# VH-VL binders against Protein ULTRAPETALA 1 (ULT1): the designs that were tried, part 3

Target 1, 237 residues: Protein ULTRAPETALA 1 (ULT1), of Arabidopsis thaliana (Mouse-ear cress) (q8gza8)
Amino acid sequence: MANNEGEMQCGSMLFKQEELQEMSGVNVGGDYVEVMCGCTSHRYGDAVARLRVFPTGDLEITCECTPGCDEDKLTPAAFEKHSGRETARKWKNNVWVIIGGEKVPLSKTVLLKYYNESSKKCSRSNRSQGAKVCHRDEFVGCNDCGKERRFRLRSRDECRLHHNAMGDPNWKCSDFPYDKITCEEEEERGSRKVYRGCTRSPSCKGCTSCVCFGCELCRFSECTCQTCVDFTSNVKA

## First folded at step 8 (VH-VL; from r1 with light chain T92V)

Design r2
Fold by ESMFold2, look of step 11:
Structure r2 (fold): chain C 237 residues (1-237), chain A 121 residues (1-121), chain B 106 residues (1-106)
Amino acid sequence: as target 1 above (237 residues)
Amino acid sequence: QVQLVQSGGGLVQPGGSLRLSCAASGFTFSDYAMYWVRQVPGKGLEWVSSISWSGGSTYYADSVKGRFAISRVNAKNTMYLQMNSLRAEDTAVYYCAKEYYYDSSEAFDIWGQGTLVTVSS
Amino acid sequence: QPVLTQPLSVSVALGQTARITCGGNNIGDYNVHWYQQKPGQAPVLVIYRDSNRPSGIPERFSGSNSGNTATLTISRAQAGDEADYYCQVWDVSTVVFGTGTKLTVL
């Protein structure tokens, strides 16, 4: 909720133009500044996203490959974890932006100004924040052309669409439920097959960390499919 | 028995090329990022290059960028380093290394035996 | 890109405690890893993420990291601890090693 107490703060007031010079992906919004950011795992590759900086000290990161909603907004620490740097826990040095074509860690940029001010005001507290758990994206291959099509598993309906497609030995591009497509449409970008939106690993291919998380929405108590069996079995481990 | 066995080193003239190989055994090669680290005889360690589990992402030290190319063939459990436009300062023992499983690809637990590359006329 | 400065050499008497430092501006903001390398051999990981020991590394090896200094501590030094020691950090997309320290056990 907006509260106009006589001084309007807009994104252009957060930083001097010189402070943002040569940063990639700068977008000045109504009450934030947005830049391209990323985090590197040599195991999984670069995860690339958008960082929003607010005057409140809040930092929000969203991946442009995932449809934007407030459920997908990540803290920098959650983004570091999802990029495959789960044990590092040094997000100020591991999350980077591009300045003059070079990766520069957040700790060496002005972008932490408001976060640091907010941290000074707040007393230290012992609070853990869990990352939002969601099911990774899955891919189904076309029987005709072999191209793989991406299924989001964010809702019960989307999970059911994926399960139905996996059960169809004659599944084709024309059966894709999200858009009318044919085999002529280009296959998903390689980076999207690596970055799957998994809260444990952006590039997982069925490792136990990806299979074990499952989402509540895709756990069908009446279903015996492998995905539901894996979720139930691996949650116990 | 986890091990990395290296080959492909030797003597080469400046401007020449060599390809190093690193063959893995005793672990699931395709689960791990792999690394090249070099050491000039009598001197310290220097990271050279890294490759993601699938080979989809590669990383290089500035000193070798554009001249060296890392690759892997997971079906053969083998990683390669193609070294082009070699210079005298590339003379070193080259190690391949596996990322430490319990650490988010920051540290290395298994190293190859090292292979010497000598660049001189 | 951080420069990780280590002393060229450190000496310790048998049974005493050795301390090997790794200096860098704000190195406490990094996870520091340590390797032991004996002559003619590949390095061996002895400490990861500042203070953790891989399996098989004796409890005599410990580590700390704060401010501008990370320290590898070897208590009750043994002759077999004589080696070169390197610290290492991850910096953005790169791997950086320290300059190396030769530990001599007297």
Scores: ipSAE 0.592, ipTM 0.837, lowest interface PAE 1.6, mean pLDDT 79
Fold by ESMFold2, look of step 10:
Structure r2 (fold): chain C 237 residues (1-237), chain A 121 residues (1-121), chain B 106 residues (1-106)
Amino acid sequence: as target 1 above (237 residues)
Amino acid sequence: QVQLVQSGGGLVQPGGSLRLSCAASGFTFSDYAMYWVRQVPGKGLEWVSSISWSGGSTYYADSVKGRFAISRVNAKNTMYLQMNSLRAEDTAVYYCAKEYYYDSSEAFDIWGQGTLVTVSS
Amino acid sequence: QPVLTQPLSVSVALGQTARITCGGNNIGDYNVHWYQQKPGQAPVLVIYRDSNRPSGIPERFSGSNSGNTATLTISRAQAGDEADYYCQVWDVSTVVFGTGTKLTVL
C-alpha cells in the first residue's frame, strides 16, 4: 500500500479484484468494500445483511432481517447474537459470505485482512502481560527546554528511535517521532511518568534496562530482557 | 417428561419413497428447531436435515438435497421427513432430535428412539 | 466440511481416567459438543460448548478444546461409561459429527 496507517484509503484499493472474485453483493464505496453476509440459526433461519470492511480494520454490519429491525451498525459479534447465536461467540466462523454460491466463513476469506492488522497494532500497546517481558517506556529530555518526552520500546523501530534520540546531544521536542510537537506542548505530569507501559499493578516494573535492536549508538550492555536476547540471536542468524 | 416418538420406517426399493414422523410431547414444540440425524448400522452419526421453529427455514446435508424434504405441523407437535429417490446408501437408523435450548442451535439434547429405513433391491 | 477424526477405540481400567480425542484442523475455533451412545440406544449429550455439562451429567465428565484437538475426559471410569462417543461441531450452517470412539472399560 502507498498510504500510511493514519490515512483513509479508497475502497477500490482495499482488495484486488481476484480476492473478491465470485463473492456475492460486492459494492466498492469511497472508503470501504461492502459484501453480502449472513449468519445461520437453525432455530430462526438465516439472517442476511451487508458487511462493510474499512482500511482502519473496522467491520460494520447492517441487518434488515426482520420487520422493525432498527440496528443500523452492528459489530460482527453483535450480528452473531442478533441472528440467534447468542452463546456461540465464534463470529469469525459463524458469520459467512457467499463465494461461488457457497457459504464461506469470514475466517476463510480475505475480508478480515485489515481487522487482523488492526488487532496486532492494538496488542502491542498492551503487551506488558501474558508472560512476555516488554521494555518499559523511557524519557528523553529536550536540549532546549528540558521537557521530557515519552518513548515506547516495544518494537525494533521504536527502540531505534529512542536510541537515536539518546545519542543526539541536540535532541529537541521537534524531533519527537510519534507526534508533531514543540516546546510549547506541556510535559506529562510527574504522576503520569510513573506508568512505564505496565498495568496498574504495583509489582510491575517493566524492563529496567534499554535494549538495542541494531542501534550502534545505544548498545546497552546491561540489558538482560528476553526481547533483547532474542533480537541479538536473530541478527547473528 | 420430554419425549420424541418416531414412526414410519421400513423396507423400500431403490428409487422409492418413504415418510418418517416424529411426535413430540412434554415441551413447547413450536419454540424449537428440530433435526434429523441418521446412522448406518455399525457406523457413525450423520446430520441429515433441520427445520426452524415455525417451519419457515429448512436445511439439508448435501447428500440428501433435492431428494428429502423436512416439514412440521406445530398444531400436531409433529415433524416429518419425506424421503424420495431413495438409494442404498440411505439405509440407516434415522433419529429425530430437539435442539438444546441453552446452546444456540448447535447441539441437541432429546432424541427419538430411532427408526430403521432399509433400501434394498 | 471439516473431518473430525476420533480414535476407533480407547480402553480404560475401571476407576482410571479415559481421554477421547477429536482431531480437526483448528478445531479450537469451534464449539465442540460430545455425545454418549450405548448399544441400541439414542445418543445422549454429555458436554456442550467444549466444557459445559448438561443437568444430570456427572462431574466426572469434562472437556477441553484448543488448537487442533478437543478432548473428552472421563475420570473414575465406571462400567456404565462403556459406550460409543461422538464429538460434534457447527460448521457455518451444518452439523458435523466425529468418526466415533468405542470406549471399553476393562
Scores: ipSAE 0.665, ipTM 0.860, lowest interface PAE 1.3, mean pLDDT 80
Fold by ESMFold2 at other seeds, look of step 11:
Formats: structure tokens, C-alpha cells, sequence
Structure r2 (fold): chain C 237 residues (1-237), chain A 121 residues (1-121), chain B 106 residues (1-106)
């Protein structure tokens, strides 16, 4: 059993309600959004399935085909092949969802948002499942002693802890969420304090003059701080 | 060899009906999707309808949906297009076509000779 | 419904290379097929899936597809190449043809 309590993401945070409006078969799960999908072969007819979209950029398709189907969980490319479109290899345009009663290809929907974001981060390999968006570790300074403590930014929950700590003007070493830390304990080696790289821009090499707006993993639409407001406004533009 | 022979067509008044036939030979008809494509004289090609190998699934262009019905009888190696509520804009040469096996229903390698349908008062 | 725009006509001198374009928004994301149609005849498939030739089609027919343009190339044009040419794509569950190009061999 995997412990994912600290890694859990609410499915309702993946898309705005209006982005999913009129889509058939929408089911908002604990860490995914699920919709009805399909792929058409004029030879065999429509294959119908359920598409799950994850914040990691992963896409999973569970086919509603006959009991003889051995493929329970498919990538979109495997689903395209399973439906009889073996030579097409254009799953973004061949896998469709129903919006307002009409077939709409995945490429023209918001459903590929997280897949496309993860794909850009994996430009060297161009892997079909993509890579998770990750942030470098960041430091938060203690209001009492000025010592900095390292926050991990590997999941949405960890990013939220860092975000809240940066917004707390009275944050102290004793507020550190990972371990019991006091002002008496040694600060991490200074060489890592200067190094604050940003993966959003190749020109961002860990300097304080770089303006990085972040990503939806580390910005929150319910937050009124200027950083989250700016990010939310910019990505909707 | 591989052949599609069409029949039917002719002159009909608006609101009338016609049934086109497409008889196949030289290949295993029941392995393939089949298609109707039309062409207004002097104009371009327009896809009309498609039918799956068994006849279990049918597809139509929006312009003919609800008025045309594609069917097939595999035992007779024949596909049909029933055209109802005909309009002047349905005037065209109608081709039947066979899907190209190596392209999984995207392209067409064998075409019938074409049948003219004229819808006019 | 996507519109696949082709030039109305293209002229080529005997023995020269003709290029017939098929324009569409992001057409490079589709598989493009090409047909030749001579007067009074049914179309003949000459290129499928961008660049592949069916059996019996001469090597002087070739194709490419990227960005917003697919191109049918006919090298060493012959009098018998004079015909109408159509591109075609699959769009979700429908078939879409280009507007057609009349190739004249001079």
C-alpha cells in the first residue's frame, strides 16, 4: 500500500467548473478528473472508454469493451491502437470526448493541459507519459534568528506548506513542518542559499532578479496574495 | 479483378427518393468498411456516408444525416444508399469506395464508376 | 469542419516538377492522402499517410506534410499527369477532402 496522504491532490482543483461544462461523463475523483471518451474506426465502429486526467500529466484510459479485453488500463496511444486505428498514430486528434453532444478531439480540449505541461519539461526525451513538474527546494528565514530552513517542493501539499510559510511574517524555526527544529541547530551550508534556480526559464540560474510566476502546482486560485493573483491572471489570459 | 459496380440513380423531383447499389467482387467484402462519396459536376469530392464491416455502425455527413441511410448485405456482396427527402443540392455523381486496408479506414483504394443523381423539378 | 484549401490550378512544363499544396490549420497533425482524378473517371489513390505510395504508383509521385501545408510532388511531369488532384484527411469520425487542383501539363 502506498502512502500518498502528503501527495494527495483534490480532483476539483484540476479544472474550473466552466472548463468541463457540457462534457459527458464527468466524474471528479480524489486526485483525478474522469470523462467519457472514445475513438472511431469506420471498420469496427466506436470504441468507448473512460479517460482519467491526473495533475502529474498522466492519462489513463479504461476501455468499456467486451469481457475478453485483457487491457484494463491503457495509454491514449494504446487505446487508439486497440480501437482499430493502429496505423494512424494521431491519438490527440483521434481520441474524442463528447461536449454538447458533439465529438471533440482531445487536442481541442482543456483535458491535455497537464499532459502538455509535463511534456514540455521532458523535451530531451519526449516521453509519452511526460514528467512531473518539480520545483527546486526553497528556503524560508526564521523571524527570530534569521537562519534559513529548506522546504521540499515535490508535491502540491509541500508547495502549500512553503507558500504559507513565505506568507507568514512571524515564521520561526519551531514552525518547521518536517522535523523539530530550533534556532540552536546549525543552518545548512551557505552555498545552497544563493542557488535558487528556476526551471520555467533557461535564463533563470538561481538569481533574485528572475521573475518566475510558478505553475499551478505551487499557486492557488483561492489565495489573495499578489503572487497567486498574478499567476492566476496570467495563465487565464 | 477487384471491382465495384454501381447501379441506380437518375432524375427525381425534390422530396423524392432513390436507392443506389454498389456490388463488390474480387475481394472479401465483409472484411472492409465501405463508403459513399459524391461530387457535384465540375466541383470537388464530398464524403457522404460510411458503414462498418458488419453493418453494425454507420456514419453520415451532417448535410445528409436523417435523410440518407447506408446499409449492406454481406451475403450479396452489396452496399446500398437509401436517399430520402432529396433536395436540389443532392445533385451529384455518387461513388462507392472501399477502404484501403493498410490505412485503417482513412483512405480509399477502389472506387465504383459513379452514378449520376439529378434532383430537379 | 476544417477546410483544406488547394490552389485552383497549377501549370508545369513537360519534364519539370509540379508541386500541389494542401493548406489547413495544423494539417501536419493529420495523415494526408492524395487522389488523382482524370475527366470522366473515378479518383485514384496516389499517396497515403503523407508520403507512401500504393502499389502501381510511379516513384515520381511523392508527398510531404508539416506545419500548415501538405505537398504532392510530381517529378518529371508527363502529359498523362494532367488531372485534378485532391488531398484528404480523417477528422475525428469524418472524412474531409481538399478543394481540388487542376494540373495542366504544358
Amino acid sequence: as target 1 above (237 residues)
Amino acid sequence: QVQLVQSGGGLVQPGGSLRLSCAASGFTFSDYAMYWVRQVPGKGLEWVSSISWSGGSTYYADSVKGRFAISRVNAKNTMYLQMNSLRAEDTAVYYCAKEYYYDSSEAFDIWGQGTLVTVSS
Amino acid sequence: QPVLTQPLSVSVALGQTARITCGGNNIGDYNVHWYQQKPGQAPVLVIYRDSNRPSGIPERFSGSNSGNTATLTISRAQAGDEADYYCQVWDVSTVVFGTGTKLTVL
Scores: ipSAE 0.580, ipTM 0.835, lowest interface PAE 1.7, mean pLDDT 79
Fold by ESMFold2 at other seeds, look of step 8:
Structure r2 (fold): chain C 237 residues (1-237), chain A 121 residues (1-121), chain B 106 residues (1-106)
Amino acid sequence: as target 1 above (237 residues)
Amino acid sequence: QVQLVQSGGGLVQPGGSLRLSCAASGFTFSDYAMYWVRQVPGKGLEWVSSISWSGGSTYYADSVKGRFAISRVNAKNTMYLQMNSLRAEDTAVYYCAKEYYYDSSEAFDIWGQGTLVTVSS
Amino acid sequence: QPVLTQPLSVSVALGQTARITCGGNNIGDYNVHWYQQKPGQAPVLVIYRDSNRPSGIPERFSGSNSGNTATLTISRAQAGDEADYYCQVWDVSTVVFGTGTKLTVL
């Protein structure tokens, strides 16, 4: 009756110990691996932060480069820009980690393994109808308190969860499908809400509109809402 | 009238020390990262060292790390390179250079005239 | 640290187009900058971030970068273009220069 250890992905299974050897700041969390990272500007110096790598391919950076930095999570591209490398736009080569006391760019580490796998799947799905589509994260507002809650839109099932929540005129924080929460939980800060789960890089196609209208994967033939009816009637081979 | 004027070169024996100077004019010196780049006579360019706008961060090529120290005094519009434990392979013309501000500190738009350093016994 | 390989020399007839290459493994993943150096003089920046021209550089200078090769192109070559040319990239926290190319205008 107890949950199997295989029911949830564990951060300790993301990489072999040898792959993380001599990396600075390694912390293995429940569903991520965290390492110290940075980005160098000769004008301003090194920006230092913590990089979290997820099995979904998501990469999150928490910057500690200045006192009072309020950002909880940045994309690698946003971190590169934040560090003073605004015009470079080469985060895979400019964001580094410390291995054996030396700076090593992300592109030459195993840390991009899941990001690269996710990018390939997302890119292939955009070329194949009915394949896996990578949508950006979206927010649904609570009818009672107005707080917004983040929905992942990485699979058809997750897109359906978001679609159903958007169609529910009485949706509340207690209806949140990813965790058991109430209106008492604080919502994400506005500065974090601008990050939708991808870097705005060529490897993330992210849909910027409602999933039922914005792509062929979002055709829910069982749904009678006007958005699905419009999409189904307008998107035919 | 933007310029970098260098001084402090010369002949020194192996194991010796030398300090190079780079005096800036015509721009706000304290806004920019500054660089040292060297060139062995008849050969190519090699980056040596960089210093942040305030002097708070310094960077070195592996070949000079631990032997060279870059510094700046913004009130004097001057950057320095202290070279210690000099070796024959350090013989080169040394240039100071200013970062091109609009290129995220990757490129160099103004260079000094160069200062010859000769290390020989 | 990447090695940026350039041809030792390139020749071009007066008024013709010169192309100087800078080769490196996946150099298209870097921003490439180009410098001109005449004998006895300091380098001059002629192209930054692959294809951008600083103020005062003639439009006949252009650049491109993809795959394993970056290219500096000099259209309508003039006698005054005869110089050494270096490519340059940023690699993590360091600066890397190419091996240099002597351009001769015939």
Scores: ipSAE 0.615, ipTM 0.840, lowest interface PAE 1.5, mean pLDDT 81

## First folded at step 10 (VH-VL; from r2 with heavy chain Y102R)

Design s5
Fold by ESMFold2 at other seeds, look of step 11:
Parts: C-alpha cells; sequence; structure tokens
Structure s5 (fold): chain C 237 residues (1-237), chain A 121 residues (1-121), chain B 106 residues (1-106)
C-alpha cells in the first residue's frame, strides 16, 4: 500500500492516488513527490536512492548506495553514471522504481509526466556560468589504450573540451587538447586519480565513480547531449 | 594476451549437477563483471547469469533462478557456474564473457571458447 | 522484457551491401550492440552502443538505431562475413539477445 494516504496534495496537485499505486517509498512533500528508485550495474550491483519529482519538471536524486555515502542532489543522468553505467546514457530506461515488487524503468511510469512537459515547452535555454563553483578534475579514457588523461575544469572553455571528449565514443590520446600526445605517454600519477570524482562528498567511501551535482559552467545550450538536455530541463521553472 | 579458458562441461542426466569454470588471463580480472551466456545448438544466444567485480552481487535469468549459482575467486582469476537440478532445456554450449570496459555491463568484448553441457536421459 | 526480432536469414552478393535488422518496440531508446558468430566459434563484438566499432573491426561495419528498428550494415560484403549475427540490449537489470540472423554471402 502507498504511504501518506491521508495526504491529498499528491493526488490533487501532481499525481492521482491511482497513478502512484503500489510504488515503493512514496512520500508526498509540500512541493514534490518522492519515491524509491535505483539503477543496476552488473559490475557494482544495485544503487538505491530517492527520486523527487517537482511540478516544474525538475528531477532530483539523492543516492543511498553505500553506508556513509551522502551524495549531493543528482540529475537522473548523473545518478546513472554514479551507479556505474557511465557509458550507457539511457537514464529513462536504466533508472527504475519498484512497482508491485518489480523494477520498472522511469520511461514506463507516470513519474516523467512533468519532466516531459517541461522539455517540450522549453527546447532552448541558456546556461548560467555559475562562477561560484569549484569544479573537480575529470579523467577521460582513451578508446585505444585505456589510459586516462586529466582534464582541468576551471573555465568554460576547459569544461567544453571535457564535455566534447566525453561525448566522443572514439576519443583517443591523440585527441588530448592540452598537448600533442600519443598512447606512449605515461598516465597521470595514481595520486592524482584518487582525488577524481565527487569533491562535494569527501566522506563517500563506497562509491568508486562519484559525480557531483550540477556545474553551470560546463552545460551548453546548443548541445543535444543528454547531460546538457537534462541540466536545462532540471533547472528550468 | 586477453583470454578466457573454459572447462567443466559434459553429459549429465536430468536432475544432476555440473560445475563450469572460466579462467581469465591478460587483464585485471577483479575490475570487471563477468557473465555466462548459453546457446542451444543451432539456436540463438541467451543470457544466463552475471556477477559483480567482487562477487557481492549476482544476477540470473528467470529460467535458471534457484538452480544455478555463479561465483568467482579473484585471487585465482576464475569464475564458476554451479548448475543444479539440470533439465533437458539446459542443454547448450555455455560461454563465459567479460564486460566491455566502455559499456559498464551492457556489452561483452571477450568470450571463452564455449563448453558443451548435455542433459539427457 | 523486450522481444528483439531478427530475420532468420539474409543473403548478399559478394561486394554488395547487407543490412540486418533488429526490431523491437521503441528500440531506439536502447543502446544496441551487435555480435558476429562464425560456425564453431564464440561471438565477436562488432558494434556497440548503436553505431560504434570496437578496435579492429573494419569500417565496412556500421550501425544505426531509431524508432522501432536497429540495423547492422555490412558494405562490400566479403566471404569472411558469412556468419550469424545477434543484436543485444540491456533491459533494466538483464541482458536480452535478438533471435539471430544467418548471413549468407553468395
Amino acid sequence: as target 1 above (237 residues)
Amino acid sequence: QVQLVQSGGGLVQPGGSLRLSCAASGFTFSDYAMYWVRQVPGKGLEWVSSISWSGGSTYYADSVKGRFAISRVNAKNTMYLQMNSLRAEDTAVYYCAKEYYRDSSEAFDIWGQGTLVTVSS
Amino acid sequence: QPVLTQPLSVSVALGQTARITCGGNNIGDYNVHWYQQKPGQAPVLVIYRDSNRPSGIPERFSGSNSGNTATLTISRAQAGDEADYYCQVWDVSTVVFGTGTKLTVL
């Protein structure tokens, strides 16, 4: 049975009671509906989290995948990557909720109603620079040799270089923008690699691929990649 | 040289048991999820089971749940499939496979040579 | 789970272009992977995430995926391309293969 049956705000404001029938972990807040969600990686197992759906179409996920891991608010795409599915980029089909005891992908649920409406209404949007964020270093792996190359994400131009590299499934060491290199060059020292990932959750000990929530500097309004589309949709009113 | 070498197949009667093994070399075994995929002779491929990098999570196709158990010993670079309560429908060539680095458990780049399991009375 | 339907067989003349389809409701919303399997051998990954080639796979192999159909295209077909071909997707927490297509090069 659904929790909070006496709470009429969900059914009359965001969703009818019957639309949330048999969903696990339903909690109706003042301006959101929250449910249990997850994402499966055969490499790492199931990541479990809480999904909040807002009338604006915003979707926020707080990961509970490991003890002591208190991730920042994540977009669904960032949660998919955090769960270990970094190359899949199909979060609507890979992030699931529990309905009647079964995993059901978000794309087959009513939970995307407001997200889809927001995306349809606002196909073009500007991204703020942010300026106030301290962006972590990122690493991009070579398709040929698997070596990882360090990207500094301190300016919009540097963030664009990383964004484009992540969107290139055939990215190679020779495509490295900071220097002309080949696969023969040594990788960045391991000590630098231990600091990659989520700089906003230093106590997160169980996640090997943490991703910090939202950096306005690295999202681009003309890009059709899912990360930029999701960011635009999630920050709009 | 990256490879997966399989062993443990054979002929068994219905209700019997068999254990398959898959020995890995040429890559860091403990970084990857591993998979079993089977193929009835002359037919298509069917996913059977998967195991996480540490062995902490296991996944099974509905047709084998409760009868098959996947395991791994990372120190030996070896994965196993314990097959119990075997049925005629389990007759197939069984392949082990390694997840593709870039596909996060969606695709497989290295496959073992296959091991025939025949369940017949 | 989605059903991935492939034609049982496809024939192509040497040097011509073969197209092998993988049909499923809204398969364009999935990442589709393709495998080649020659008689008596294990499958080989030839396309991943719809249209990407692993290292070592000739540029003659290409893929596309939209709507209800994913397609593996083999241009300039060679005798060595004669094999069975399988599409594959990830479905929530499981792996699903297509029904398989035997490609014959005439």
Scores: ipSAE 0.609, ipTM 0.838, lowest interface PAE 1.5, mean pLDDT 79
Fold by ESMFold2, look of step 11:
Structure s5 (fold): chain C 237 residues (1-237), chain A 121 residues (1-121), chain B 106 residues (1-106)
Amino acid sequence: as target 1 above (237 residues)
Amino acid sequence: QVQLVQSGGGLVQPGGSLRLSCAASGFTFSDYAMYWVRQVPGKGLEWVSSISWSGGSTYYADSVKGRFAISRVNAKNTMYLQMNSLRAEDTAVYYCAKEYYRDSSEAFDIWGQGTLVTVSS
Amino acid sequence: QPVLTQPLSVSVALGQTARITCGGNNIGDYNVHWYQQKPGQAPVLVIYRDSNRPSGIPERFSGSNSGNTATLTISRAQAGDEADYYCQVWDVSTVVFGTGTKLTVL
């Protein structure tokens, strides 16, 4: 969880508690409600992310593998395309949330309430201005406890931090650059690692779950291409 | 010539098992999701199962979950459907199908010839 | 699961226009695909994403989709158009077929 404090949150006024009942991944922020969401391509599998609903009618989707990166904010349409559904172009019915253990399309949920209200007033959101994905080898294991910690690869500086951590055989949780953590902090759940989505490049051979940073070749364990190695070293892939 | 050639059907008792095969030719098999669709004689079409391009993700209709297992071997250009714990209501013609490239994961442009599976006591 | 309702049968005189409907709540929010199936044969895709024809499908076949109804239209009906017709949509992570319509050319 990212928010462990009991602060007053205006986002709790966006929906009644019963309207969010049984939804997976509900988190109420200061000016939004966040839920787990996804999109399915039988070709590529499920892409899993977080949907934020704002009172303005804006909808923002952030991939779990790139937490907190503003350049990774996707519109629902961009997320549908990212998941490999670009020819469908029906995001209201293709982007889903989990309610009671079942996939439910956004069009059949209350989550579009504010979007629909803004649409009636001719309000539009253009949030397709940037997205970053993470490679699955972005994790660095602690020498003391073996827990893996997820690095951000959004900037050259962040890629340098990751590169340095991978090159340190004695790296440990206390060396984590984004927050003060210890070996007591929980490791990211394995299920979220497996269900990462990516934009598939035709040149990314041998990759089954691909995370790309605009490069045409992927940095997965079965991918040994020099471009991905150079990107990790130089932030140029 | 794009083709899907099926085999492996037949007669089986309730509770029995069968494995269906679908061999592809004339296209790059490993680029596409593949599908099983069945049809009870005299009735409509019903989707059964799907498998991703690499085999890493599989999907099933509720009526077959836990009993059927879809798989593929891309080196052999072949998809399989392992059917276990068969019931009388599984009696149908089973078709394999290829997703249409332009409209990934929605429509099917190439179908196999169909394989009859009969489950009777 | 959405239910896609089609008329059980439709008849058309030779040379006339046939219309086959596929009904569902807000089906206009889905991409609708259409298949032709002749007796003893596998289905053949005739329309995809509401109104597009695959290569090899005659211009006589067209489609539309809005509101609660998608429609397959066959102009200048020929004897060879006699078949069963199915609509189909993608629903979240599953594939759903319509109930099927037998087209008879008189």
Scores: ipSAE 0.614, ipTM 0.847, lowest interface PAE 1.5, mean pLDDT 78

